VHH binders against Protein DOG1-like 4 (DOGL4). Designs and how they scored, part 138

Target 1, 232 residues: Protein DOG1-like 4 (DOGL4), of Arabidopsis thaliana (Mouse-ear cress) (q84jc2)
Amino acid sequence: MSKMRNLVEEKFLEFYESWVIQLELYLHQLLIAHNNNTMSETELRHLISKLTTHHKAYYTAKWAAIREDVLAFFGSVWLNPLENACSWLTGWKPSMVFRMVDRLRKSRVVLVEAQVKKLEELRVKTKFDEQKIEREMERYQVAMADRKMVELARLGCHVGGESVMVVEAAVRGLSMGLEKMVKAADCVRLKTLKGILDILTPPQCVEFLAAAATFQVQLRRWGNRRHYVTHS
Below, E stands for the ipSAE of ESMFold2; O stands for the ipSAE of OpenDDE; V2 stands for 0.75 times the mean of E and O plus 0.25 times the DockQ between their complexes.

## First folded at step 15 (VHH)

Design ke6 (from kc4 with A33T; framework vhh_7z1x_3; at its last look DockQ between E and O 0.73; V2 from the best seeds 0.72)
Fold by OpenDDE, look of step 15:
Structure ke6 (fold): chain B 232 residues (1-232), chain A 122 residues (1-122)
Amino acid sequence: as target 1 above (232 residues)
Amino acid sequence: QVQLVETGGGLVQPGGSLRLSCTASGFTFSSYTMSWVRQAPGKGLEWLSGISGSGGHTEYADSVKGRFTISRDNAKNTLYLQMNSLQPDDTAVYFCAKWDEYTGSTYEFDSWGQGTQVTVSS
């Protein structure tokens, strides 16, 4: 928390704090809807739409920010250490949501066989996509120890105008690669989320979204308490 | 101990207005998002509006948007719901509700009061 923040970090921090607050408001709605068997399908779909729109807004903001400074998201100063520890390539790990669905199945959500099959297929696909990205990330990280990395390392040894330019160019190159990885990961997240929501009924979607939102908000609260982090 | 006490309900004619209050105690009021919910006879709980701890964020259900206004006075530990243009179908028991991380996992609000009856009738 003693880190110096750049403009991108500050801007996104402000956004994220606001975004999470809004998520909590939606969570209240989800929780009530979860316990309200009298809501119409139309009403439920509207609520689901609110949440999906909210998530889309997050990625819109994120992608705008990463174009400016993707490295900010590998520090993620807007997150507490617990949140960061749970992050996979600057966000939630896609396969995690299937565990949430499994948890719901054991408690409240009754899935028909056809849904179970589709979810399993999606799970397999998601896992495959995750692994693919992980392999690419590994290769990328290993490849970073190339000439560009050497140039970056020179910053500590040779400080000058020309050296700075070389380092900047190297960082740009690295950032471009990282941005690609982050976007790929986000695509998997979005596809996975959409896939799940397409399989589930509206009431089940509400259950799932409530669980997901709860987890996110709880994780933040737990982490903040543990590390005495205060956010707006 | 968390306590929420709703007041301000009553009988009002259609088109009338009421202002509900919820007095909170037993927790740091300003740190919590609060909501108003209601339950009409024979119906389930309906979320109406929510407001962030600081009051900077508000949300409304479509059923009350434009008619109801949620606000809070953190110095007084009080949540408000200004209800205008009341209709017969607004008749319900109104509750203020708090969500806590301890009950979030159970998909329930941790606290609400006894509620205040609002009756809209000619």
Scores: ipSAE 0.835, ipTM 0.935, lowest interface PAE 0.5, mean pLDDT 89
Fold by ESMFold2, look of step 15:
Structure ke6 (fold): chain B 232 residues (1-232), chain A 122 residues (1-122)
Amino acid sequence: as target 1 above (232 residues)
Amino acid sequence: QVQLVETGGGLVQPGGSLRLSCTASGFTFSSYTMSWVRQAPGKGLEWLSGISGSGGHTEYADSVKGRFTISRDNAKNTLYLQMNSLQPDDTAVYFCAKWDEYTGSTYEFDSWGQGTQVTVSS
């Protein structure tokens, strides 16, 4: 239903715009907290919890929206072209976050041996989970080709009595399979984020969250400027 | 180039109120999220509140929530902080600040005012 798809995109555009504005407000808090503040561990953990809750709210809203139209999240109208180009299965690639951790280790964050060991274990697990999802995506690509064949058969045999309900159910079933894959990818993203925050100390978590929020806000602003200037 | 000037500080009794202003120049004020930050004597910086460029979103530190109100007048390029129910531990220098996504690559606010002193004393 074309009308419902447009309504899903409109609703999520409004949500996402507000969500990023709120992320920038949290970024301002992180900029102060990151800066050698004398905040208590309780205060730091509260700020970390606010960021964690904010990210969970994004996925809660996303998962509700993909039940109605998962394809809207592949080339999303609420993202600029630079943001869309950085997407893997409707979001950031989970293993790429370790590049950010690596940069922080070289310049700002000192990790003890126990943390390094746990981060390497998490990196391996994250890559393994990504590989599993990529294999499932390959199977889905085959199912997508079969879905096109079902659509072609429907168009070609409408006089021959093939049921429109059966073809529509098959197309809906393929979309439900894609929804499941997107949610699986999102679960890897959340588990990887939580795993990193569990390994890092509260001050290190603030440093990591500041870097992540900075990147996301910069990516949106840079992409918007480039889009307006170079879009022709 | 970018300039932020805080005014409105002063001496006030406990329980009193003050309104701080921050006048901005040298950038498109309405495009930037702005924050108020304070520094009490002998302490580090404390983030207090922030407001989106349009003014549609605000956030507050727990220490000031319910007592302080951030606002902005984009036609006058001015940021405000209304402070009510002031107590002695609100004594500090108050700054307005902005972050630019390009200069913020070091994870720092890129522009600060010189600050305005608020003193709450019996």
Scores: ipSAE 0.593, ipTM 0.870, lowest interface PAE 1.9, mean pLDDT 82
ESMFold2 (binder alone), look of step 15: mean pLDDT 80; pTM 0.808

Design ke7 (from ke1 with S31D; framework vhh_7z1x_3; at its last look DockQ between E and O 0.62; V2 from the best seeds 0.60)
Fold by ESMFold2, look of step 15:
Structure ke7 (fold): chain B 232 residues (1-232), chain A 122 residues (1-122)
Amino acid sequence: as target 1 above (232 residues)
Amino acid sequence: QVQLVETGGGLVQPGGSLRLSCTASGFTFSDYVMSWVRQAPGKGLEWLSGISGSGGHTEYADSVKGRFTISRDNAKNTLYLQMNSLQPDDTAVYFCAKWDEYTGSTYEFDSWGQGTQVTVSS
């Protein structure tokens, strides 16, 4: 699968670079919407829909690539080291998005008590969904370690056609399990995003999406710069 | 210091065309996504169009799609907006703007030009 992985990695690198550029173009629209309190609810909902569709397009492309090779998404070559350090099961930990919601609660945009209650309920549900996935991932990590230990013992001594087929079957079984887990984690991410956007008003959604986009663009640009120069 | 200077505005009859320019200095122009934004009299800001640093990606507001074309010349540090089929409701002050992750706040463009007036009238 080394040939397929290289092709999958090259294709997704191009997609991801383009996707982040488009995210920054949407960020410019969010900045105007955030600083213009006279936009209609219809206009705001249209922009929010563009952002939602853009995020769904990321997962659509990712899930197609995962069907080719899920392991390419663990330690991805298209992410810089800073982006990779922030990854949990190939993406943002779903519950960490609530740190951006907490920033809204401290901004000039006021959340009413009913919204705060619903957001806390969603946060708790998201956390439990995460914990379920973490328990399942631990089981797969143990299974992978056991198989890797057997393969390491065998690798320097004997690899025949029968041994290769047994190893390939074991790796395929783990890869299918990992694919299901990554998609489950992504579904929690999408469900949490939709839940937050359903609870927030359109102006609050714009502020939330702007905060998320700025951080993601900052993370990409900061991590890509080799010779970052600071001055004061 | 960052400087953005818009030129090319003026009075135009309905159906006419104008080309706006925005000359940039004080930063590496090709590294930044740039936007055109306008403000009509008595109205709020309206985002019109944006272009990636290389020029390979563009986006347009529905209100101007098909009539306006954004472009850039990175060798001249200049952003352009070609405006065709102008109508009276395109009358506004037109600004170029950029966002910078280091010098701006999370929720605002860090730099704007002074703007150039476009007036479309009989």
Scores: ipSAE 0.691, ipTM 0.897, lowest interface PAE 1.2, mean pLDDT 81
Fold by OpenDDE, look of step 15:
Structure ke7 (fold): chain B 232 residues (1-232), chain A 122 residues (1-122)
Amino acid sequence: as target 1 above (232 residues)
Amino acid sequence: QVQLVETGGGLVQPGGSLRLSCTASGFTFSDYVMSWVRQAPGKGLEWLSGISGSGGHTEYADSVKGRFTISRDNAKNTLYLQMNSLQPDDTAVYFCAKWDEYTGSTYEFDSWGQGTQVTVSS
């Protein structure tokens, strides 16, 4: 269980733990609002805004961190194995949230035809965006086995000051590509989330966000129980 | 079995103060975010405040921000709500609430106790 962490990992771990706790606090609000609460539309929109702001804060922190070390996010030591297993390019897979929307449709939430149509359009768009990124990632991964990788392998056998610098430069080059992929994925995530929230009514948004937050928190709890991992 | 018992309610004049307590049992108290909620007559359930397991994070509804303070003593498995500058509109039954994995999954509200009545009147 014990993993060696670099500075970026440590900092982001601390951030993430706090961020998840805050998410749970918001989840409580969402759950109350979803159920027996009689909140005005303005109040609901305010709550939705808090959640969206919270998510924006995550990506702000993430993007700052990936500039320092994008590779940290491919290990994601702040996540348990279950969370990591469910991760797509360092985060949630955008198309997954449509399953949550589908669940809403099966619940007491009534979507009008226009909403259904828009959601389907968004689903298709999201899928294509995901596939595009996946193809690029595949291409990138294959390309990693190029001259630069060979140089890394070769230099890895010879520890020396100058060699270390060359290796670091090579790793930086690789990291730049990965950073692009991660940012692209995050863009799709944010666009998808925004798209869904723009289609749904405020009450529906609250339910959706509650479902999403629940899933995230539950996944973490399940994973922690399975692996006896405790987080703040 | 999860049990939450709210106490500390009562009759208070406008501008007065009360301190509510919630004693928790049946789960590891420090591992869970806890919230205070209330229900006024004829109104829906209203979320008031939440606090992280460690107590390091707190949130407040706009309606109570600056007046109410949530805290907890994990050694005593107790949640607190200090209510200052109470107003007639604060009259309600107050509940402490725990998020439950079942309620979350089924979109149900949190588990809570029987509640404690707070009445603000001159």
Scores: ipSAE 0.508, ipTM 0.814, lowest interface PAE 1.0, mean pLDDT 88
ESMFold2 (binder alone), look of step 15: mean pLDDT 80; pTM 0.802

Design zf1 (from zd34 with S105L; framework vhh_7z1x_3; at its last look DockQ between E and O 0.77; V2 from the best seeds 0.00; counts 0 for: pae E 2.8 > 2)
Fold by OpenDDE, look of step 15:
Structure zf1 (fold): chain B 232 residues (1-232), chain A 122 residues (1-122)
Amino acid sequence: as target 1 above (232 residues)
Amino acid sequence: QVQLVETGGGLVQPGGSLRLSCTASGFTFSSYYMNWVRQAPGKGLEWLSGISRSGSYTYYADSVKGRFTISRDNAKNTLYLQMNSLQPDDTAVYFCARYSKLEGLTPSFDYWGQGTQVTVSS
């Protein structure tokens, strides 16, 4: 069954398609850099900066879109089911990236004790922040059975006239709450990413970003194959 | 049959401008992410710019950012590259390329034009 898409979904779908293509191009550069030990620190930092800017652009676009329709991101038509299944509050779960860091540690990357300590501190902080958001989300979800939601449900049985306006107002109220949650989650994502990049050396950053990008691209690929979904 | 035909190349002085065009046929142009790439003498292929299917989103390589502008007219099945402030280092054959898919971990393009020569020289 073809899902009917709204304007926000259509726009963000196109954005995401293009964004992913650009990510793939950056991934190629990251892999080259990772395999090229002759790149200068300046060159590596420049590459890292490009990726960071690219990720920031994603959230800029996302936040603009969620202001219009945050609910679109809870159905994320631009993602395949596998990608959606791996999503936490409309994106990657912040604590997940530490698994990627762990992968680096198990590879040829050597972290010094000071880095390990800082990463652990960041991990603890990230986990705490995630839990805080989860508690708030739980509270919000429990509160969904409040008077407004009951009214919305009641009005949902009657389409027409004044009822439509009331329903829309109710949905807007609900969406505002969800938007706050999503933004909070995104802030944790951005803080976590920045924290990791601040701890790692430029070569380590490149490897980390390559791993992250690879995971994202592969997850998309695997999901598309599994569900016969094609994305540009 | 899928075809891409680049035009608009030529000889220009440093600081000059050119506008390249790429006319597409044989496929639904508006459904594809399109790109400009170039190949300078003795160098490999360099990606320059990409544009989403509607043209709403554009990306640029650092080497051309601020100087080149990619655009498209889907009604005319045409891709454009406005090149300003051209420098000798911009001398190359310029190609329009259709994005296809990721091969392994490398982006791939399935169709290319014949290319158009751009020469920047005093």
Scores: ipSAE 0.856, ipTM 0.945, lowest interface PAE 0.5, mean pLDDT 91
Fold by ESMFold2, look of step 15:
Structure zf1 (fold): chain B 232 residues (1-232), chain A 122 residues (1-122)
Amino acid sequence: as target 1 above (232 residues)
Amino acid sequence: QVQLVETGGGLVQPGGSLRLSCTASGFTFSSYYMNWVRQAPGKGLEWLSGISRSGSYTYYADSVKGRFTISRDNAKNTLYLQMNSLQPDDTAVYFCARYSKLEGLTPSFDYWGQGTQVTVSS
């Protein structure tokens, strides 16, 4: 059965669709830039700045929407099932981005030793921050489950409408904590992205951003095609 | 039959303004991301601006940001481009284009208008 979309879901669906279309347009520019082009450093830095600004705009919109309904970002209507299955705390997993950097190192991107050292340090810090968030999420889930059990025991004398209201209240309490955890994860994502772009040269940044955008676009395309095939 | 018809082009002096319109028919206009694209004499196609289904989200190429404004009126099935501070470099044929989907890694526009000529000269 079809799910009724609330206002947050409807607004963010339109935002995200337009945001991805613009990302696809930027990907076209990135692919031109990294192929046999002799773009100036100024042109490359401008393109990198446009991509950075585009990613920041995504988080600005996301954080506003999460304040209203963080649960919309778990199993999102604007993502296909494959995209949702690949999400870690409502987005890409920060440590996974280094696999992309590793692929670039095995292709046409040549990194000097100083860059490799800085990237390794960033990778270790990113994994540490990721693990810290996972531990905090686990502690939060345990604490919420414990409080839910106590609340359900206190109110469990009534089955039906009051049980639904207790579940709804517990879900609202969980969503408030989830907003904090999602923002923490997003901060790790932003710090990791910024860190990588600060370490790489402008041509290397273009290669990295092209790879990242390609992965995101392909995940969406492949997931949409598979979904349509199963529902034709 | 899907149709896009651009109007509002013409001859304008440097610094002048024009408002382009694109009237859509044969499809549900409000369901599509819409775009303006131009082609200068002897040059390739240049994407200028895009707008989301409701008009709530707009995007601009840097060459026109701050000077051009895209808008739409879904009740009239019409897309607009307000062009201010026009310069000779803006001389081109301007097209309204419907975004379809990404073909390979290149954006695809499945329906285009015939274009409207904008000429900026003294």
Scores: ipSAE 0.443, ipTM 0.792, lowest interface PAE 2.8, mean pLDDT 83
ESMFold2 (binder alone), look of step 15: mean pLDDT 88; pTM 0.884

Design zf10 (from zf1 with S108G; framework vhh_7z1x_3; at its last look DockQ between E and O 0.62; V2 from the best seeds 0.00; counts 0 for: pae E 3.6 > 2)
Fold by ESMFold2, look of step 15:
Structure zf10 (fold): chain B 232 residues (1-232), chain A 122 residues (1-122)
Amino acid sequence: as target 1 above (232 residues)
Amino acid sequence: QVQLVETGGGLVQPGGSLRLSCTASGFTFSSYYMNWVRQAPGKGLEWLSGISRSGSYTYYADSVKGRFTISRDNAKNTLYLQMNSLQPDDTAVYFCARYSKLEGLTPGFDYWGQGTQVTVSS
C-alpha cells in the first residue's frame, strides 16, 4: 500500500534534497551580506549571480524530468504536503513574489519612484500572464473530462487492440498539454524573477533573495513539523 | 559514536596537487549530504564543496570551482577532495563536515573532523 516511486521521482528526489541544502547554504551567505554592509557592489552582484544560476539549475533539471514524467511534479514525492498544497501548477505562484517585495518595502527596503513604477508594470504583466495560463488550465480540464468520457465509453463497449491505442493516444495528448502548461508557468516564474532583480539595486536584490530563500526553507521546515504528539 | 577523520594533507609547491580523504564511522554515511570546509590561519571557516548522498550532485564555491573535485565512495564510507592547481592562499586546515537540517539560520553542520593541514609554499 505504500506509494511506489518510479525512476524519475527517485532521481529528482535526490536532486531536490541537495538543491534545497545548497539553497540553505546560499541563504547563509545572503544573510551575512545583509548584515555586513562592507561588501562591494561587485561582490554583491557575484552572490546574486550564484543565486540566479542556482535557480536556473533547478529549472534545467525540472524540464529534463518533466519530458519523461510530467505527472511526477503534481503531488511531488520530494515535497511535504504543505509545500504541495501551496503549489500553483508545480511551483510558486508568480504574483505571490510581489507580496514579498511589498513586505520588504514596508520594513527593510526603500524604493525610489522609478523602481516603484517599474515594479507595478511588472506586477500587471505577471498577473496577465498568470491569468492566461489559468484559462489554458480550464481548457485542459474540459479536454480531460471529454477524454474521460471517451475512455469510459470504450471500457463499456470494447475489448481489444483498438481501444488500447485510443486510450494511449488520449493519455499522451493530456500529458503533452500538461507539460506545455508547466513550462509556460515556469517561464512566467523566471521572467518575473529576472524582472524583479533587474529593477532592484544589488543590496535590494540580496534582501529579496534572502527573503525568498527564507520563505522556501521555512515552508519546508514548518510542513515537516506538522506531525505532533499529544501528551498527557 | 560519529567519527570523521581527514587524511592526505601535506606540503606542496604552487601548482601542485593533493587528494584529501575523510573516513566516516558511527553513522550511515550514504544517508548524508557531505561537505568540505577550510580555515586559513587567522580566518573564519570557508565552505568549499558539497555532495549529495549518492554522489550524483556536486556544488562548489567559486574560489575552488574548476580546481577541486569532490567525490565519495559509499562502499568505503569515504569522502574525497581532489585539489589541483594549488596556490599559497589555499593553505589551510581542511575539514569534512556532515550536513544535518536544523531550524532557522543555524549552519546545518553537526559533526566535523579534526582536520588535515594543507600548506602550499615554495
Scores: ipSAE 0.352, ipTM 0.738, lowest interface PAE 3.6, mean pLDDT 82
Fold by OpenDDE, look of step 15:
Structure zf10 (fold): chain B 232 residues (1-232), chain A 122 residues (1-122)
Amino acid sequence: as target 1 above (232 residues)
Amino acid sequence: QVQLVETGGGLVQPGGSLRLSCTASGFTFSSYYMNWVRQAPGKGLEWLSGISRSGSYTYYADSVKGRFTISRDNAKNTLYLQMNSLQPDDTAVYFCARYSKLEGLTPGFDYWGQGTQVTVSS
């Protein structure tokens, strides 16, 4: 069964589809760079910059979309169920990337003590920021049983007239709160990503970004196969 | 039968412009992400540009960014590439390619045109 999509969902679906295709192209380049140690530092930095720019473009589009309808991102029709299941506040959980870094450490990547220390500090900070957002989310979720939500539930029983306006106003209020939380989460994501890239050397950055992109692409593939979903 | 037919290639002087067209048939054109790629003599395939199914989102390789513009007319089942400020290094066979799916960890294009030759020379 196909879910009815609103305009925001349709637009972002198309965007995300195209964005992922481009990510796949970049992934191919990352893999080449990783497997072929012939690229100069300048070339590696350029490639890293392209990826970071691409990620920033995602959040630019996301934030534009959530201003219109943040609730669309809590359904995320452009994602398969597996991708959605792995989502934290409409995206990847920031602390997750440290697992990827740990994986790199277990592979050929050798981190110096100074890098390890900085990564640990960043990990602690990231966890703290996540917990702060989670507490806010919990508070918000508890507050959902307030007068406005009760009114929304009550009015939901009849469709028409003034009731529709009141319901819309209530939904807008709720959406604003959710938007703040989503933006806060995205900020933590971006800070965490930047922090990691600032600690790692260019070759290490390429490997990290390749691992991250691979995970994202594979998660999508696995989910699509499992649920017979095609987004492209 | 899926078909892609490129046209618009030719000989142009450095600094000149060309507009390539790709006419699609045998499938729902508006449902697919479309691409331009090229192959220069003695070189591998180079991805140049991509466009979403509605045309709302476009992407470019650094080598052509600011000079080339991809567009599409879904009503005409046609893909376009406006090429400005052409340089000798742009000499290549240009192909339109339909995106299909990821193959392993490599982007997959399942259908290509015959290509159109673009030669930039003084």
Scores: ipSAE 0.836, ipTM 0.936, lowest interface PAE 0.5, mean pLDDT 91
ESMFold2 (binder alone), look of step 15: mean pLDDT 88; pTM 0.892

Design zf11 (from zf1 with T106E; framework vhh_7z1x_3; at its last look DockQ between E and O 0.62; V2 from the best seeds 0.67)
Fold by OpenDDE, look of step 15:
Structure zf11 (fold): chain B 232 residues (1-232), chain A 122 residues (1-122)
Amino acid sequence: as target 1 above (232 residues)
Amino acid sequence: QVQLVETGGGLVQPGGSLRLSCTASGFTFSSYYMNWVRQAPGKGLEWLSGISRSGSYTYYADSVKGRFTISRDNAKNTLYLQMNSLQPDDTAVYFCARYSKLEGLEPSFDYWGQGTQVTVSS
């Protein structure tokens, strides 16, 4: 049976499709820049800025959407199963990006000692923040078996106008908690990304962003091959 | 049969405006992300603008941002490109292109129109 999509899901699906297409265009530019040693620092910074702006636009759209229905993001219909499997609190896990940095280090990219130190500090901080959110999420998940959830379950067995209102109120309460967690996670993502970009040189940033975009695009591609998905 | 037909091209002076149209047939127009691209003499293909299936989301290349506006009328199966403040460098054949699917590391297009010539000259 096909899942009935709500309005938030439909809108964000369309957004995400468009956003990913644009990401692919940027990826192409990043790859060109990466392979072109003649690009000026100004040009590289401009390209980096375009990518960062693009990512910020994603979170702007996301946060607008989660205010309406955060639950839509816990069953992200715009993602394939592989993408969803790799998701942590509705997005990429912040600590994962350091694997991409490690890839750079193992490639032709040479990081100076000062950069390595700063990256390690950021890694530790990111991991700490990530764990804090996980603990809070765990606490929240355990609390799901509270009176409100019990009431929700009970009322879910009944059909009636009053019961529907009570259920909706309960769901809203639960959603508020989830929204806080998602926003917290997104903040860590954004801080981590900014931190990395602040440490790296423009050429290194381009390579990092290219790697990140490649991973994202390929993950989508691979997932779509494994599971028939109608969206781009 | 899938068809895309561009119209609206022509000769215009610098600073002038043109509105291109692309009429689609042979497929569900409203289900597809649509694009404008151009090819100038002696140059490669350049992506200019894209628009989501409902028209709610639009994207532009830096070269045309602020000057060009992409839109669509799904009821008419038509894609539009409003071009303002045209410059000689905008001289090219303009194509509407349908986005296909995620392939490789860049967007792919599966259908193109015949193109319409835009010439900006004094």
Scores: ipSAE 0.812, ipTM 0.921, lowest interface PAE 0.6, mean pLDDT 90
Fold by ESMFold2, look of step 15:
Structure zf11 (fold): chain B 232 residues (1-232), chain A 122 residues (1-122)
Amino acid sequence: as target 1 above (232 residues)
Amino acid sequence: QVQLVETGGGLVQPGGSLRLSCTASGFTFSSYYMNWVRQAPGKGLEWLSGISRSGSYTYYADSVKGRFTISRDNAKNTLYLQMNSLQPDDTAVYFCARYSKLEGLEPSFDYWGQGTQVTVSS
């Protein structure tokens, strides 16, 4: 596996490439909508729904792939090193999206007091959910450093049939725990995204989605530029 | 050396069907995300549909979703667009195109076919 991508990685690489291309096309539509003052609320809601559906499709594909190989999502081959370095449990950190909301408030978006209160409540809930997941990850980290796990690794270095089965069981247990935590993190991401879009008006949602897509696209572009020189 | 050649356009009555083909040469067709785009008279380009390298993932503009089907045959280096329930506002020149990247915040397609005319009577 260290020499070549496994089947899960190859399939998800193709999916992600196509998904990002479509995100880029949607970003173009978001920018047109942002600059076009003649679009109705209904038209804006339709565009927002397309973006929401696109993001849900990502998680549907991801969760299917995680059932096959959750470890593929830690240091993903379909992401450049900068994108991987920005990951928190295989994706964007839920609380980070509020930085985008904050930036928009400073430049373009006027929020009424009811929206501000709801966004603050959501920010607190999101941070609380993040902290719960981080505590669970810490527990797994401690368990991985357990003397039993060190013993299993030692037995794996001395292959003899029985040690292979013990190591495989330990890896499967780790994978099951990681899958649970990744899905929990993804649920926080989806709840946070939905919560923000429910609080913002349709024009504000378009600006937020454009900012988020722009950040993702620029992260990919900047990370790829850093790797143009290679002597491999 | 890169060539994309569209065929299958023509005149069709409202409600009719038509199948477009795009034959690729000069590059490894199976390695690229491919697209259909159209241009109605006096209008800009409209992206219609895209398909992943193997054909496993497809995407459609709302204007054609449910009526058009993109597919590919990598053994024949050919991209297809099956168009059903055609209406007069589908009248346009249809192009196949290879996606390159975002240039700035604008999508960039680096190779295009010559286009094939589709005319829905009225």
Scores: ipSAE 0.568, ipTM 0.834, lowest interface PAE 2.0, mean pLDDT 84
ESMFold2 (binder alone), look of step 15: mean pLDDT 88; pTM 0.891

